# Designs tried in a protein design chat: VH-VL binders against UPF0215 protein NEQ431. Part 28

Target 1, 198 residues: UPF0215 protein NEQ431, of Nanoarchaeum equitans (p61151)
Amino acid sequence: MKKFARFIGIDDGYFVRNVHKKTKLIGAITKHTILDGVLSREITIDGDDVSEKIIDMIKNSNHYYQIRGIILYGITFAGFNIADVELIYKNLGLPIIIVMERPPKDIFYKAIEKYKPNGIELIKKAGPIYKTKTPFGYTYYQVYGIDKDTASNIINNLAIVSKIPEPARVAHMIARGVTKGDSSKPRAGGDSNPGPAG
Key: E = the ipSAE of ESMFold2; O = the ipSAE of OpenDDE; V2 = 0.75 times the mean of E and O plus 0.25 times the DockQ between their complexes.

## First folded at step 18 (VH-VL; framework fv_becotatug)

Design s3 (from q2 with heavy chain I109F; at its last look DockQ between E and O 0.28; V2 from the best seeds 0.60)
Fold by OpenDDE, look of step 18:
Structure s3 (fold): chain C 198 residues (1-198), chain A 127 residues (1-127), chain B 107 residues (1-107)
Amino acid sequence: as target 1 above (198 residues)
Amino acid sequence: QVQLQESGPGLVKPSETLSLTCTVSGGSISDYYVHWVRQAPGKGLEWLGYIYYSGDTDYNTPFTSRLTISVDTSKNQFSLKLSSVTAADTAVYYCARDEETKEYGSGWFFEGYFDYWGQGTLVTVSS
Amino acid sequence: EIVLTQSPDFQSVTPKEKVTITCRASQSIGSYIHWYQQKPDQSPKLLIKYASESFSGIPSRFSGSGSGTDFTLTINSLEAEDAATYYCQQSNSWPYTFGQGTKLEIK
């Protein structure tokens, strides 16, 4: 992929459990450092609709045919609303890169097993976790519909100010800003929205 | 700033139930897990269990039959009940905060470290 | 459960010396290790999170390193106020577990 190809980063917004039933899903379309578009949907806390919302969000975007890939900030959204990368890929034909700052803790998988039926099955679709060294440290990632080496290059090309690729970083900022009112706080820990270990 | 404070009887008789309360002040509890950790005199730290404001809880295996952790969201209070106590349960009991990794308080992920601790409360099991 | 073994159990040191405390996990825990300082009659205080990240307000003389199974807490120049017991704690797996502690005394 070309250095200046457009990618969409996706992240979820703030919510309070038992207060909010939904939160925002944000897509940030970037061309290197340039933000070209912002997409928005709502997703259900701990629901099963994040995949369809991602599909709907991108498919109905004016930028759909300009986008060359999807960068997910983790595989879980709005709690344990888990993305089906296979479903998303089949519908959109866009390669998917899942990025995270750290590999998930074992307690993450235990939580999925406990609270999200069939969650592990969805998570396993994301495949193994790889890592690539950026100027800002290691970025951990999973891929679907793209080889890990190409994905590594993409991550490195888009790791502009942090180890999180810019599309995902921007999506996070927007999502937090519009839901919480302040985007100044970075993601804590780096494994808050992880994928499974392969 | 968030503060935690343990409270309860300092003396419990053997076979009785130890009951403690952790009161959280200075912030919402919706984004945090509260853990209970105890420390026997002159000994190390032992994790007992956790609870989320939703009521989700889990216990360390040795305590599953005796330990009950609960929450009162209206009071920002967490409770620990340990039944059938023996001298081995004599310890300083701490409640500690484990912040959710994400700020939206899903409760499914932990930072995994305890950034705020109560001062602890000594519970002595003696006849 | 994951067993954390600290070394040494006890150390008496002179001010300004460099102190190294190790923590070994019975299995790989990535970077999910945290360090606490506990002074007598006080609650534990978080020093280092995720193996190497200093917690807010912690003096720069404290640092952490390691990954996988071997971790180290370093006090670059020991101060008298650093007399305490130090604990490592893992958060990779349930149950959370602590090391047995390392007691530092200042000569």
Scores: ipSAE 0.825, ipTM 0.910, lowest interface PAE 0.5, mean pLDDT 92
Fold by ESMFold2, look of step 18:
Structure s3 (fold): chain C 198 residues (1-198), chain A 127 residues (1-127), chain B 107 residues (1-107)
Amino acid sequence: as target 1 above (198 residues)
Amino acid sequence: QVQLQESGPGLVKPSETLSLTCTVSGGSISDYYVHWVRQAPGKGLEWLGYIYYSGDTDYNTPFTSRLTISVDTSKNQFSLKLSSVTAADTAVYYCARDEETKEYGSGWFFEGYFDYWGQGTLVTVSS
Amino acid sequence: EIVLTQSPDFQSVTPKEKVTITCRASQSIGSYIHWYQQKPDQSPKLLIKYASESFSGIPSRFSGSGSGTDFTLTINSLEAEDAATYYCQQSNSWPYTFGQGTKLEIK
């Protein structure tokens, strides 16, 4: 791929269901693997607004015409807010790569069938899950508006510190940092007990 | 540090109701699930069911008619009631934490593993 | 429900040996398997999550591998304190299920 190709990685922030009504949606724009911009919106927990927010965030960015692709960290956001890849592609004309560390568990599909049945068609639009080998293990992905082999090459060019491509990884860290105050998970030793002084 | 502690009567008569509480200390209960798991003497581990702090709950199929799992958020307590007990219900009962998290692109909220366990409490069903 | 079958049920081992415990699922569960150690009169302790990811604070001699239906827990250079019963647990499908256990004793 050409140097300075721009991608936008998208992920949502921390939330607690039945406590929070909304959380952040973060877009991390990279030139190759170097962070070049950060965009944000709010989305509704278990809502239907993530596709509109992705479209709006990208269309109104300074980088819209230079972005070569969208890397979604999963198809679901803020719980059961499910991206419509067909709608996003039709409105933006940008290829979409959905990345994940592991294929979804059966429990996930059963929960969608039970609690968000109108989301089943949105999940079907994303097509089959492929995998590609990276230095950090296998990355699982789906594609829309791009062939799987081209997407595999993009993933491998952008996965430099983990099997998750840098735009999505950085979006995740920023989203967690802004909503929880720390981009890492709580330590196993208890939430209220700080570690020993250095 | 988060701690889970089971409590309740250690002896229950057949046909009566087994009643246990799991008290959580050292943290909030709002971002994880509590599961109940039991272990009959000399036997393996058996999953009973889970509860979220909102009251959302589900049970392993053999227990659906006898088991009630509930939460009292003002006391940071989860409870288990198992009705119509027999000698087969004699076991060590554990409560365990299954942290709520985003599973990346899968969008599923259970981690699926138990990172904290209570110490367990033996309940004997005997006449 | 998904049945997990461990092998062996019991093994006598000597310190510094490499020990392998297997867990076979009745259907594919991806990498949604977790391994626990339970010492006598103690609660289970998480060792490995998602087939191969070491949990925080677990000695590096414990490792896991596998995907689909066949999974392995390996203890490199066994310590005497590793005498315990080991369980695999799946989280792919409801209900969560455990293997029947593998008991390791010092020979």
Scores: ipSAE 0.601, ipTM 0.815, lowest interface PAE 1.5, mean pLDDT 87
ESMFold2 (binder alone), look of step 18: mean pLDDT 90; pTM 0.931

Design s4 (from q2 with heavy chain G107N; at its last look DockQ between E and O 0.42; V2 from the best seeds 0.61)
Fold by OpenDDE, look of step 18:
Structure s4 (fold): chain C 198 residues (1-198), chain A 127 residues (1-127), chain B 107 residues (1-107)
Amino acid sequence: as target 1 above (198 residues)
Amino acid sequence: QVQLQESGPGLVKPSETLSLTCTVSGGSISDYYVHWVRQAPGKGLEWLGYIYYSGDTDYNTPFTSRLTISVDTSKNQFSLKLSSVTAADTAVYYCARDEETKEYGSNWIFEGYFDYWGQGTLVTVSS
Amino acid sequence: EIVLTQSPDFQSVTPKEKVTITCRASQSIGSYIHWYQQKPDQSPKLLIKYASESFSGIPSRFSGSGSGTDFTLTINSLEAEDAATYYCQQSNSWPYTFGQGTKLEIK
């Protein structure tokens, strides 16, 4: 892929599990350091609609045919709403890179097994977790529809101010900003180890 | 600045129920998990369990039959009840904060470390 | 549960010396290890998070390293105020567990 290809980063917004039924899903379309567009949908807390919402969000965007890949800030959204990377890929034809700061804790997998039926199967579709060294530390990632080496290059190219590729970083900032009112708190964790579902 | 403070009776008789309260001030409890950790005199730290503001809770296996952790969101208070106490339950009891964060997607996860602790409260089990 | 074993249990050192405390996990926990300092009659204080990240306000003489099963807390140029018991704690698996502690005395 070209150095300045457009990518869409996707992340979700803030929510209170026992208060909110939905939160925002944000897509940030970037060309290297340039933000070209922002997409948004709502997704259900601990639901099963994140994949269809991602598909709908991108397919109906004016930027759809300009996008060369999807960068997911993790595979779970709005709690245990897990993206089906196979489904998304089949519908959009865009390679998917899942990025994270750290591999998930065992607690995460145990939680999925306990609270989200078929969740592990969805997670397994994302394949193994790889790591690539950026100037800001190791970025962990999974791929679908793209080879891990190309994905590594993309991650490194888009790791501009942090170890999280810019599309995903920006999506996170927007999502938090519009839902909680402040995006200043950075992601300090690095894994996908959630507490109990709901 | 977030502060946690444990409170409760310092003395409990054997077979009775130990009851403690953790009061959180200086911030909303909605973004945090609160854990209970105890430390027997001259001993190490033992994790007891956690609770989320939603009421989700889990306990360390040795305490599942005796431990109850609850939350009162209206008071920003968390409660610990440990039944059928013995001398072995004599300890300083701490409540500590584990901040909720997001990684590997949009899951709300534990940071996994305790950045804020209460000062602890000593509970002695004695007849 | 994951067992964390610290070494040594006790150490008496002279000011300005370098001190290393080791924590070994019974199974791989990645970098999900944290270090605490506890002084007498005080609550534990977070020093290092995620094996090597210094917590806010912690002096630079404290550092952490390691991954998988072997972790180290290092205190460069020990100060008298560093006399305390140090604990490692893992957050990879439930239940959270602590090392047995390392008591550090300053001569």
Scores: ipSAE 0.807, ipTM 0.897, lowest interface PAE 0.5, mean pLDDT 92
Fold by ESMFold2, look of step 18:
Structure s4 (fold): chain C 198 residues (1-198), chain A 127 residues (1-127), chain B 107 residues (1-107)
Amino acid sequence: as target 1 above (198 residues)
Amino acid sequence: QVQLQESGPGLVKPSETLSLTCTVSGGSISDYYVHWVRQAPGKGLEWLGYIYYSGDTDYNTPFTSRLTISVDTSKNQFSLKLSSVTAADTAVYYCARDEETKEYGSNWIFEGYFDYWGQGTLVTVSS
Amino acid sequence: EIVLTQSPDFQSVTPKEKVTITCRASQSIGSYIHWYQQKPDQSPKLLIKYASESFSGIPSRFSGSGSGTDFTLTINSLEAEDAATYYCQQSNSWPYTFGQGTKLEIK
């Protein structure tokens, strides 16, 4: 009966630093794994507005009361615009799952310390990184407002094409498609895993 | 296709400044970082530092007082200057590409591997 | 600074044999290790990224494995053209560092 549960996946679009001031924020609403709606906003590159934009996008949607959870594709958006999971949860009452294909390297944390030091607190709010085995490999994730085992089950139910759950995977494809013109990564750095689109 | 080419004087006197240019062709430089890596004759590879299109840069600790890396975006050129050189700075100098990662929830600034390398240029420090 | 120690430093190998090169990191680096091949008078060439992912256009006889501190590069059936020096490189932490190299020669 849980086939009617809705999730929203969220990712940002392509941009070039020092050229663009804003990029797209895409929300992909799925009913289970079937795309059921697309929402969009703009966010500021290296800004502080992604949390409020996520809240606004979801709260004012026709699907708000049917959405069971938020799946964020990473905690950073448009460079150093960092999601405040506590603020988002407080305003929406929805569990948050942050998904990623690889755990952050030390360089990621050093970059936050150097370029967005006030973002360290936001990173800490997202808690520890867990991993769960899917048919497509290990998915790494963090949780807010939901226990890690329930989140693991959600990830596995929604990961049908890759280890990234459909809401987040589709949000990524749409975001890149509308900002770069092609949802695929340029063929240069290899495509031996699902990290890059295409 | 992206190509990197190092150029500069092959001979530098001790205590002077080594100056090299990396010219990038066949693509936009805004989507990746350029790193400098050197290799003393018969020795291994040593990372020197990186620069991004915006001018953001950082250096390996032993070089922070002597190394300057810069970019001229109008010419698609990256430059390396190493001051106060000694014989220990004799090496083949490479520039190499490291893509900025923006894909699939990877909000890492650096991919971390070098997919394109220049041909390298030998710089000899001697009197 | 993360030290990468390769083993062996040098190996004389026979064509068609399986060759394994190891790289040990002084601390955990996840899977953020990459492998390069360097032939005499040439720049390095990327073979394997992220410990186990083959770079585009690399022959299937090259593979990588490992995570944490211990990594391997495997050449399943060595060919004469594989005579080269091989380097591992980590990208988990600044500064990026390379192993000291492993030189393979055909005997």
Scores: ipSAE 0.546, ipTM 0.794, lowest interface PAE 1.9, mean pLDDT 87
ESMFold2 (binder alone), look of step 18: mean pLDDT 89; pTM 0.924

Design s5 (from q2 with heavy chain E99S, light chain G30D; at its last look DockQ between E and O 0.36; V2 from the best seeds 0.55)
Fold by OpenDDE, look of step 18:
Structure s5 (fold): chain C 198 residues (1-198), chain A 127 residues (1-127), chain B 107 residues (1-107)
Amino acid sequence: as target 1 above (198 residues)
Amino acid sequence: QVQLQESGPGLVKPSETLSLTCTVSGGSISDYYVHWVRQAPGKGLEWLGYIYYSGDTDYNTPFTSRLTISVDTSKNQFSLKLSSVTAADTAVYYCARDSETKEYGSGWIFEGYFDYWGQGTLVTVSS
Amino acid sequence: EIVLTQSPDFQSVTPKEKVTITCRASQSIDSYIHWYQQKPDQSPKLLIKYASESFSGIPSRFSGSGSGTDFTLTINSLEAEDAATYYCQQSNSWPYTFGQGTKLEIK
């Protein structure tokens, strides 16, 4: 892939469990440091619709054919709304890189087993967790539809101001900003550290 | 600033139920987990269990049969009940907040460290 | 459960000295280790989160390092006020567990 290919980063917005039923899903389309577009949908808290929403969001975008890959900020959205990377790939034909700041805790899997039926199966589709060293520390990632080495290169090329690739970082900022009203609070643990209880 | 404060009887008789309350003030706890930790005199820290504002809770294995943690969201209060107490349950009991549970992304994400602690309350089990 | 073993259990040191406390996990916990300071008759105070990240308001003389199973808390140039018991805590697996503590006395 070209150094300046367009990628879409995807993250979710702020919500309060048992208060909000939905939150925002944000896609940030970037070309290296340039933000070219922002997409948005709503997803259900702890629902099963994040995959279809991602598909809908990208497929119906004017930028669809310019995008060369999807960077997910974690595999879980809006609680335990888990992305089906296989489904997304089959529909969009775009390689998927899942990025996280830290590898999942063991309690992550326990929580999924407890609260999200079939969640483990979805996670297994994402394959093994790799890590790549960026100037800002190790970025952990999973891949679908792309080899891990190419993904590592992409991550490193897009790790501009943090170990989180810029598309995902920007998506996070936007998502939080528009839902919470403040994007200044950074992610501390990534999407790999869900709580044990829903 | 968020504050936690434990309260309850300082003395409990053996075989009775130890009941404590943790009152949270200075902020919302809707996105946080509250944990109970105890410390026997001159000993280390022992994790007892946690609760989410929704009422979801889990306990350390040794306490599953005796421990009940509950929440009253209307009062921002969390309760701990430990039944069939013995002298071994004599300890300072703390409630602590799991810091900065993620309010974005997967709302399940939590930090896993305790940034705010109550002052603790000593409970002595004695006849 | 994951067992955290601290070393040493006790240390008496002179002000301005460098102190190192270690915490070893029975299995890999990545960076999900946190350090607390507890002074007598006080509740624990968070010092370091995620092995190496200083918590807000913590003096720079406190630092943490390590990954996997071996972790270190370092106090670079002890102050008298640092007399306390220090605990490591892991958050990788249930149940949360603490080290047995390291009591630090200042001469």
Scores: ipSAE 0.664, ipTM 0.858, lowest interface PAE 0.8, mean pLDDT 91
Fold by ESMFold2, look of step 18:
Structure s5 (fold): chain C 198 residues (1-198), chain A 127 residues (1-127), chain B 107 residues (1-107)
Amino acid sequence: as target 1 above (198 residues)
Amino acid sequence: QVQLQESGPGLVKPSETLSLTCTVSGGSISDYYVHWVRQAPGKGLEWLGYIYYSGDTDYNTPFTSRLTISVDTSKNQFSLKLSSVTAADTAVYYCARDSETKEYGSGWIFEGYFDYWGQGTLVTVSS
Amino acid sequence: EIVLTQSPDFQSVTPKEKVTITCRASQSIDSYIHWYQQKPDQSPKLLIKYASESFSGIPSRFSGSGSGTDFTLTINSLEAEDAATYYCQQSNSWPYTFGQGTKLEIK
């Protein structure tokens, strides 16, 4: 892979179901592993708009014609707003890699059936789950518009501090940072900051 | 630090309703699920069901007609009611914390392990 | 539902020995298995999550391995305080299920 190849990593922000209607969708564009741009949109919690927002965000960016691929941090966003990889690929002409820390459990599919039954078809479009060894453990991934071995090489070239490739890892950090105020996980105890006065 | 504590009557008559409360202290509960697990004397652990802070619940199949799990967010309390009890329902009852995970990129999927447990409360079903 | 079968049911052990406990699932659960220690009159305590990941604050003598259907908890150098009952638990499918337990006692 070229040393200046650009990828966009995509993840959603923090939300509380029942409190928030929308959350952020963040695109982190890297030139190799160096952050080169950040894009944002809003998406609807448990909605159907993530695919259209991904397409719009990328197609209207200054980097569109230089981006070589899309790295999604999972296939679901803002709850059960599920990416349609076929639609995204048809509209952008960009290969898609979906990355995960672990393969989905059976409970995930049961939750989709219960809360978003039309989403099962979208998940099927993403195809089989593969795994690749990185210095940080196994990364699980799916591909659309790219072969699994090429995707494995991309993951390994971009996974420099964790098994999640830098574009997706940085998108995750930014998304949490702008929606929760801190990109790290909450400590045990969960009440470290009192609310504002008003 | 988050702490869970079960409370309720230690003796329940057959055919009556077992009612327990799990009180959460020392933190926010918006980032995890509460599960109920029981252990009959000298026996293993049996999962009963869960509740999410928003009120979403599900129950183990044998209990779907008898079990109700609920939450009172103003009191940071989760409740369990098991109707029509028999001696087979004699057990130590635990509440336990399970957290959301980013599986497939979303916050509605369980981590699946219990990092905090209450101390447990023995409920005996006897006349 | 997924049945977890532990082996052995009971083992009498000597301090400093290596102890191995197995858990077999009735169908594949990938790495969605977790290990707990329960001492008499106490609630269970999480040791290992996701088959092989040590929980925070757990002594390094505890380790886990396996994927699919066959899983192992290892206590590399047993200490007297490790006398307890050990349970595996799967989180792949509803309902969550536990193994029947493995009781370790000091000889």
Scores: ipSAE 0.567, ipTM 0.793, lowest interface PAE 1.8, mean pLDDT 87
ESMFold2 (binder alone), look of step 18: mean pLDDT 88; pTM 0.909

Design s6 (from q2 with heavy chain Y53W; at its last look DockQ between E and O 0.39; V2 from the best seeds 0.00; counts 0 for: pae E 2.1 > 2)
Fold by OpenDDE, look of step 18:
Structure s6 (fold): chain C 198 residues (1-198), chain A 127 residues (1-127), chain B 107 residues (1-107)
Amino acid sequence: as target 1 above (198 residues)
Amino acid sequence: QVQLQESGPGLVKPSETLSLTCTVSGGSISDYYVHWVRQAPGKGLEWLGYIYWSGDTDYNTPFTSRLTISVDTSKNQFSLKLSSVTAADTAVYYCARDEETKEYGSGWIFEGYFDYWGQGTLVTVSS
Amino acid sequence: EIVLTQSPDFQSVTPKEKVTITCRASQSIGSYIHWYQQKPDQSPKLLIKYASESFSGIPSRFSGSGSGTDFTLTINSLEAEDAATYYCQQSNSWPYTFGQGTKLEIK
């Protein structure tokens, strides 16, 4: 893998449970520190369409031929909408790296078992969770269609300003920015209105 | 900076309902969970339940039949109601903030630690 | 529920000494343990999050370590102001639970 290969980071936008039916799915295409493109779709809260939306988003983009891999910021989107990494890989032929800041809590798995049939099976497709040490701390990750050592190198190469690889970090910022109105966390002295943006 | 403040009657009779309010000021409650934690005199901390500003809530098992947590977004206030109180419910009651985070998945996950606490309010159950 | 057992329950220590408080979980909780300091007539104060990450504004003499079931809070070079009760708390499983507390007195 070339040092400056293009990757697409994917993350979901803000939503209010029991209020919003859908939220944004954002793909950020980056070449190291350069943002080359932004893709977007809508996904269903707690739905089952995130995989097909990822496939549609990338496959129908003008950037498809430039992308060398997919970096998912987690495996669940829009609540319990779980990515099928096998399905995505079979359709796009791009290696997938799932990144996370920490391994999931037991609470997470219990919630999936309770509320999302077949959810655990989808999660199991992602394989074991590995960790790699970046300058910003440990990044935990799973892989599909790529070996863990190569993935570790990719993560470290793209961990530019945080432990989250740049494509995924940027996707997160964009997703939050366009849905919440601000990609930053609420400031301590800011607006006291707890309501959703817009 | 964000501040939480508990308020309510300091004395409640047995079998009555304990009602408390947590007022948030100096910041937004958006993207945060508010938890209720109590501490009996000279004892440790006990988690009661949580609520998100959207109204999503869950309770500790021993309190599911007696506890109701609610939110008034227009007032930036959270409420706790504990019915059928006994002397065992005498405690300092705290509301505390828990920030939303992303761990492997959705925005349903939160940090799980309490970075801001109210000063606490003592509620004594006595006839 | 997950039971957290702290050790010791009480400790009297001289200033400048090193203090170690342990917290043991009844089952594995990964790194989802947090440490609080509570002084008399005050609310708890967050010290360490996720076993080893210092919270903002916390003096460097406080540190945390551990994973799985065994965790440690360490106070290097104890100060008089560190007299308090310390609690561990887990967030891996519902319900959230706390240790019974460790009361630290300064001689």
Scores: ipSAE 0.731, ipTM 0.876, lowest interface PAE 0.7, mean pLDDT 92
Fold by ESMFold2, look of step 18:
Order: sequence, then C-alpha cells, then structure tokens
Structure s6 (fold): chain C 198 residues (1-198), chain A 127 residues (1-127), chain B 107 residues (1-107)
Amino acid sequence: as target 1 above (198 residues)
Amino acid sequence: QVQLQESGPGLVKPSETLSLTCTVSGGSISDYYVHWVRQAPGKGLEWLGYIYWSGDTDYNTPFTSRLTISVDTSKNQFSLKLSSVTAADTAVYYCARDEETKEYGSGWIFEGYFDYWGQGTLVTVSS
Amino acid sequence: EIVLTQSPDFQSVTPKEKVTITCRASQSIGSYIHWYQQKPDQSPKLLIKYASESFSGIPSRFSGSGSGTDFTLTINSLEAEDAATYYCQQSNSWPYTFGQGTKLEIK
C-alpha cells in the first residue's frame, strides 16, 4: 500500500438506551496512520439511518475524492442500527472493510432476530468473515467491493498499536471522548444493554 | 467496587416456591446483566437464566415453566422465583454479573463470562 | 445445547508440577470458553476468559489455550492454594453450559 492513501474509519459513541434518542457517528480520516480529518453526524439509537448518515458524511465532505476506502468498526451502530454495505458502496463507490476483534457468537444472531429481524439480510450482504494475523493477534474482517487479500494488506499496514486499524481505532476513541468525556473506558459499545423494543 | 449478595429463606418445603433476592451494591444495575447459576451439593454448575435491568429475561429450557426472574431498579435488586420445588432443587444459588460488550459493532451483547459472583445461598428443599 | 466434557474428573498432584486440564465442546464454539476456579465453600472465581486471556489479578502460572472444540487450562507451577475444582464454561450459544468440573487435590 502507498503511504499517502487515505481511509476513513467509522464508529459510534456512547449512549444510554431509553435516555438518549441519538448518539454521535464519527468518521476519522487518516493519511496512512496520521489523522487528517474528523467528520461527525448523529444517528438514531436502534434506528435505520446509519447507512444514509455514512453516505452523507463522506459525500458532503472536503475529503470525499481523496478517500480510497471505508473501515467500519463492526456492522452495528448505536445498538441495532445496521450498516447496508451494498447501499453505501453503490452511493460512494468506495471499498468497505468491516473489522472486529472476534467473530460473532450465535447469541448475537439470535439477538438480531429478536430485536431487529430485518437486519439479518443486511448482515448477509457483508459476506463471509475472514481473519488475518497481525502483530497484535487475529483481526476478523469482511469486505465489500475489494478482495480479501488486498483488505488483509490494508489492515496490516494500518494496525500499528492494536489489531484494529488506526482509522477505526481513532474513530472509536473520538466517538467515546466526545460522548462519554473519556475514551479510556473499555473498548466497545454503549453502556446500553438489550431490552424490550417497546 | 461492585458487590452482589444473595438473600432469602434457606429452607423451602416441597411443592412451594423458592424466592431469592440478589442485591447489588457499589454500582448501578444499569451496568450489566445478572445471571442466576445454581450448584447442587457435590455437583457442578447449572445456568438458570439472566435478566437485564430493563426487565428483558430468558431462561434455561428445563425451567421455563417454573422460573421467574425479575428486577426492582429502585432497590438495585434482582429476584428469582422457582415454583413447585422438589428435593432436586436443593442447591447453592448464585447471582453473577455479565457485562455488555461490543460485538460486531455496537450491539447489545453479553461478555459471556462472570467476573463477579455473589457469595451464594444454600436453599434446602425438605419437609 | 453444547456439552462440555472435562478431563480428568479428579487429579491428585504434587506441588510445583505442571497440571493440564482439558475441556472439549460437542461443537465448535470459537474461542468463547472461560475458566473458573472454585475453592471449597467459595464462589467460583474467573481465571481465563476467551480461551487464553488471563483475567485481571490472576497469577501468571495459570494459562489457557485452544480454539474450536478443544481447550486446555494449564497450571505451570502448582501451589498448595490451587487445591480447588476447575470449570470451563461456554458462552457461544444459549443456554450457557459448564463442564462437569475437575477436582485437584494437592499431595
């Protein structure tokens, strides 16, 4: 990979279910591993708007034509707001890499069936989960609009302090920092837990 | 630091309802799931079910007709009721914490391991 | 449901020796296995999470390995205080299940 390629990492912020209606969606743009810009939108907790917010955030930025790929920190945002990689790719023309620390357990899929049944098809669009070895352990990933070996190289070039590539890792830190006030809380998720949809 | 404490009657007659409370101190119940696990004398551990602070709950299949797990958020308490008990329900009953974690993004998912356990309370089913 | 089978059921062991306890799952569970120690008259205590990650404050003599269906807990230099029953637990699928336990006694 060329050392000047730009990527945008995407993650959501802290929220409390039944208290907050929305949380932040953060895009961290890196030139290689150096932070080059930050984009922000709001998304609806357990909503259906994350894909359109990702598209809007990137397409209406000064960085759009310089970005070579999107790195999503997981496929779910703000609870069960699930990214549609097909829609995002069709609108932006950018390859998508979804990164995660562990493959989902069966319990995750049962939770989607219970709380967001239309989300199963969105997850299927993201295709099979691959793994790649990094100096920090195995990173699990899916691809859309890019082959798995090219994505593996991108992950390894951008994973310099953890097995999560810098664009996604920095997006996570910024999202937690601006919504929770401190990014040092354990990695992952909001402080909201599953409950009845009503 | 978070602490869990089980309480309730140590002796229950056959066919009656076993009722236990798990009191959480040192933190808010909004931080995690509570699971109930039991251990018959000299036997292994058996998962009974869980509850989230909002009231969402699920039970191990053999117990679905007899088990009710509930929460009182104003008291930071979780409760377990097991109806129609027999001698087979004699056990030490534990409540245990399971945190939310990020899985495949920002989903509402269990860590899956129990980092804090109550001390356990022995319930004997006997006449 | 996923059955976890531990081996051995019981072992009498000499201090300072290495002990290996195995846990086999009836189907693949990735790395979603956790290990607990239960001393007499005490609650279980988490040792290892996610097959190989040591929980905070656990002595370095405890380690875990494995993926898929075959998992091990290793105690590298056994101490007298390690006399306990050890359980594996899976969290991949409902219901959560535990192995039947491995009781270690120190000679």
Scores: ipSAE 0.522, ipTM 0.779, lowest interface PAE 2.1, mean pLDDT 87
ESMFold2 (binder alone), look of step 18: mean pLDDT 89; pTM 0.922

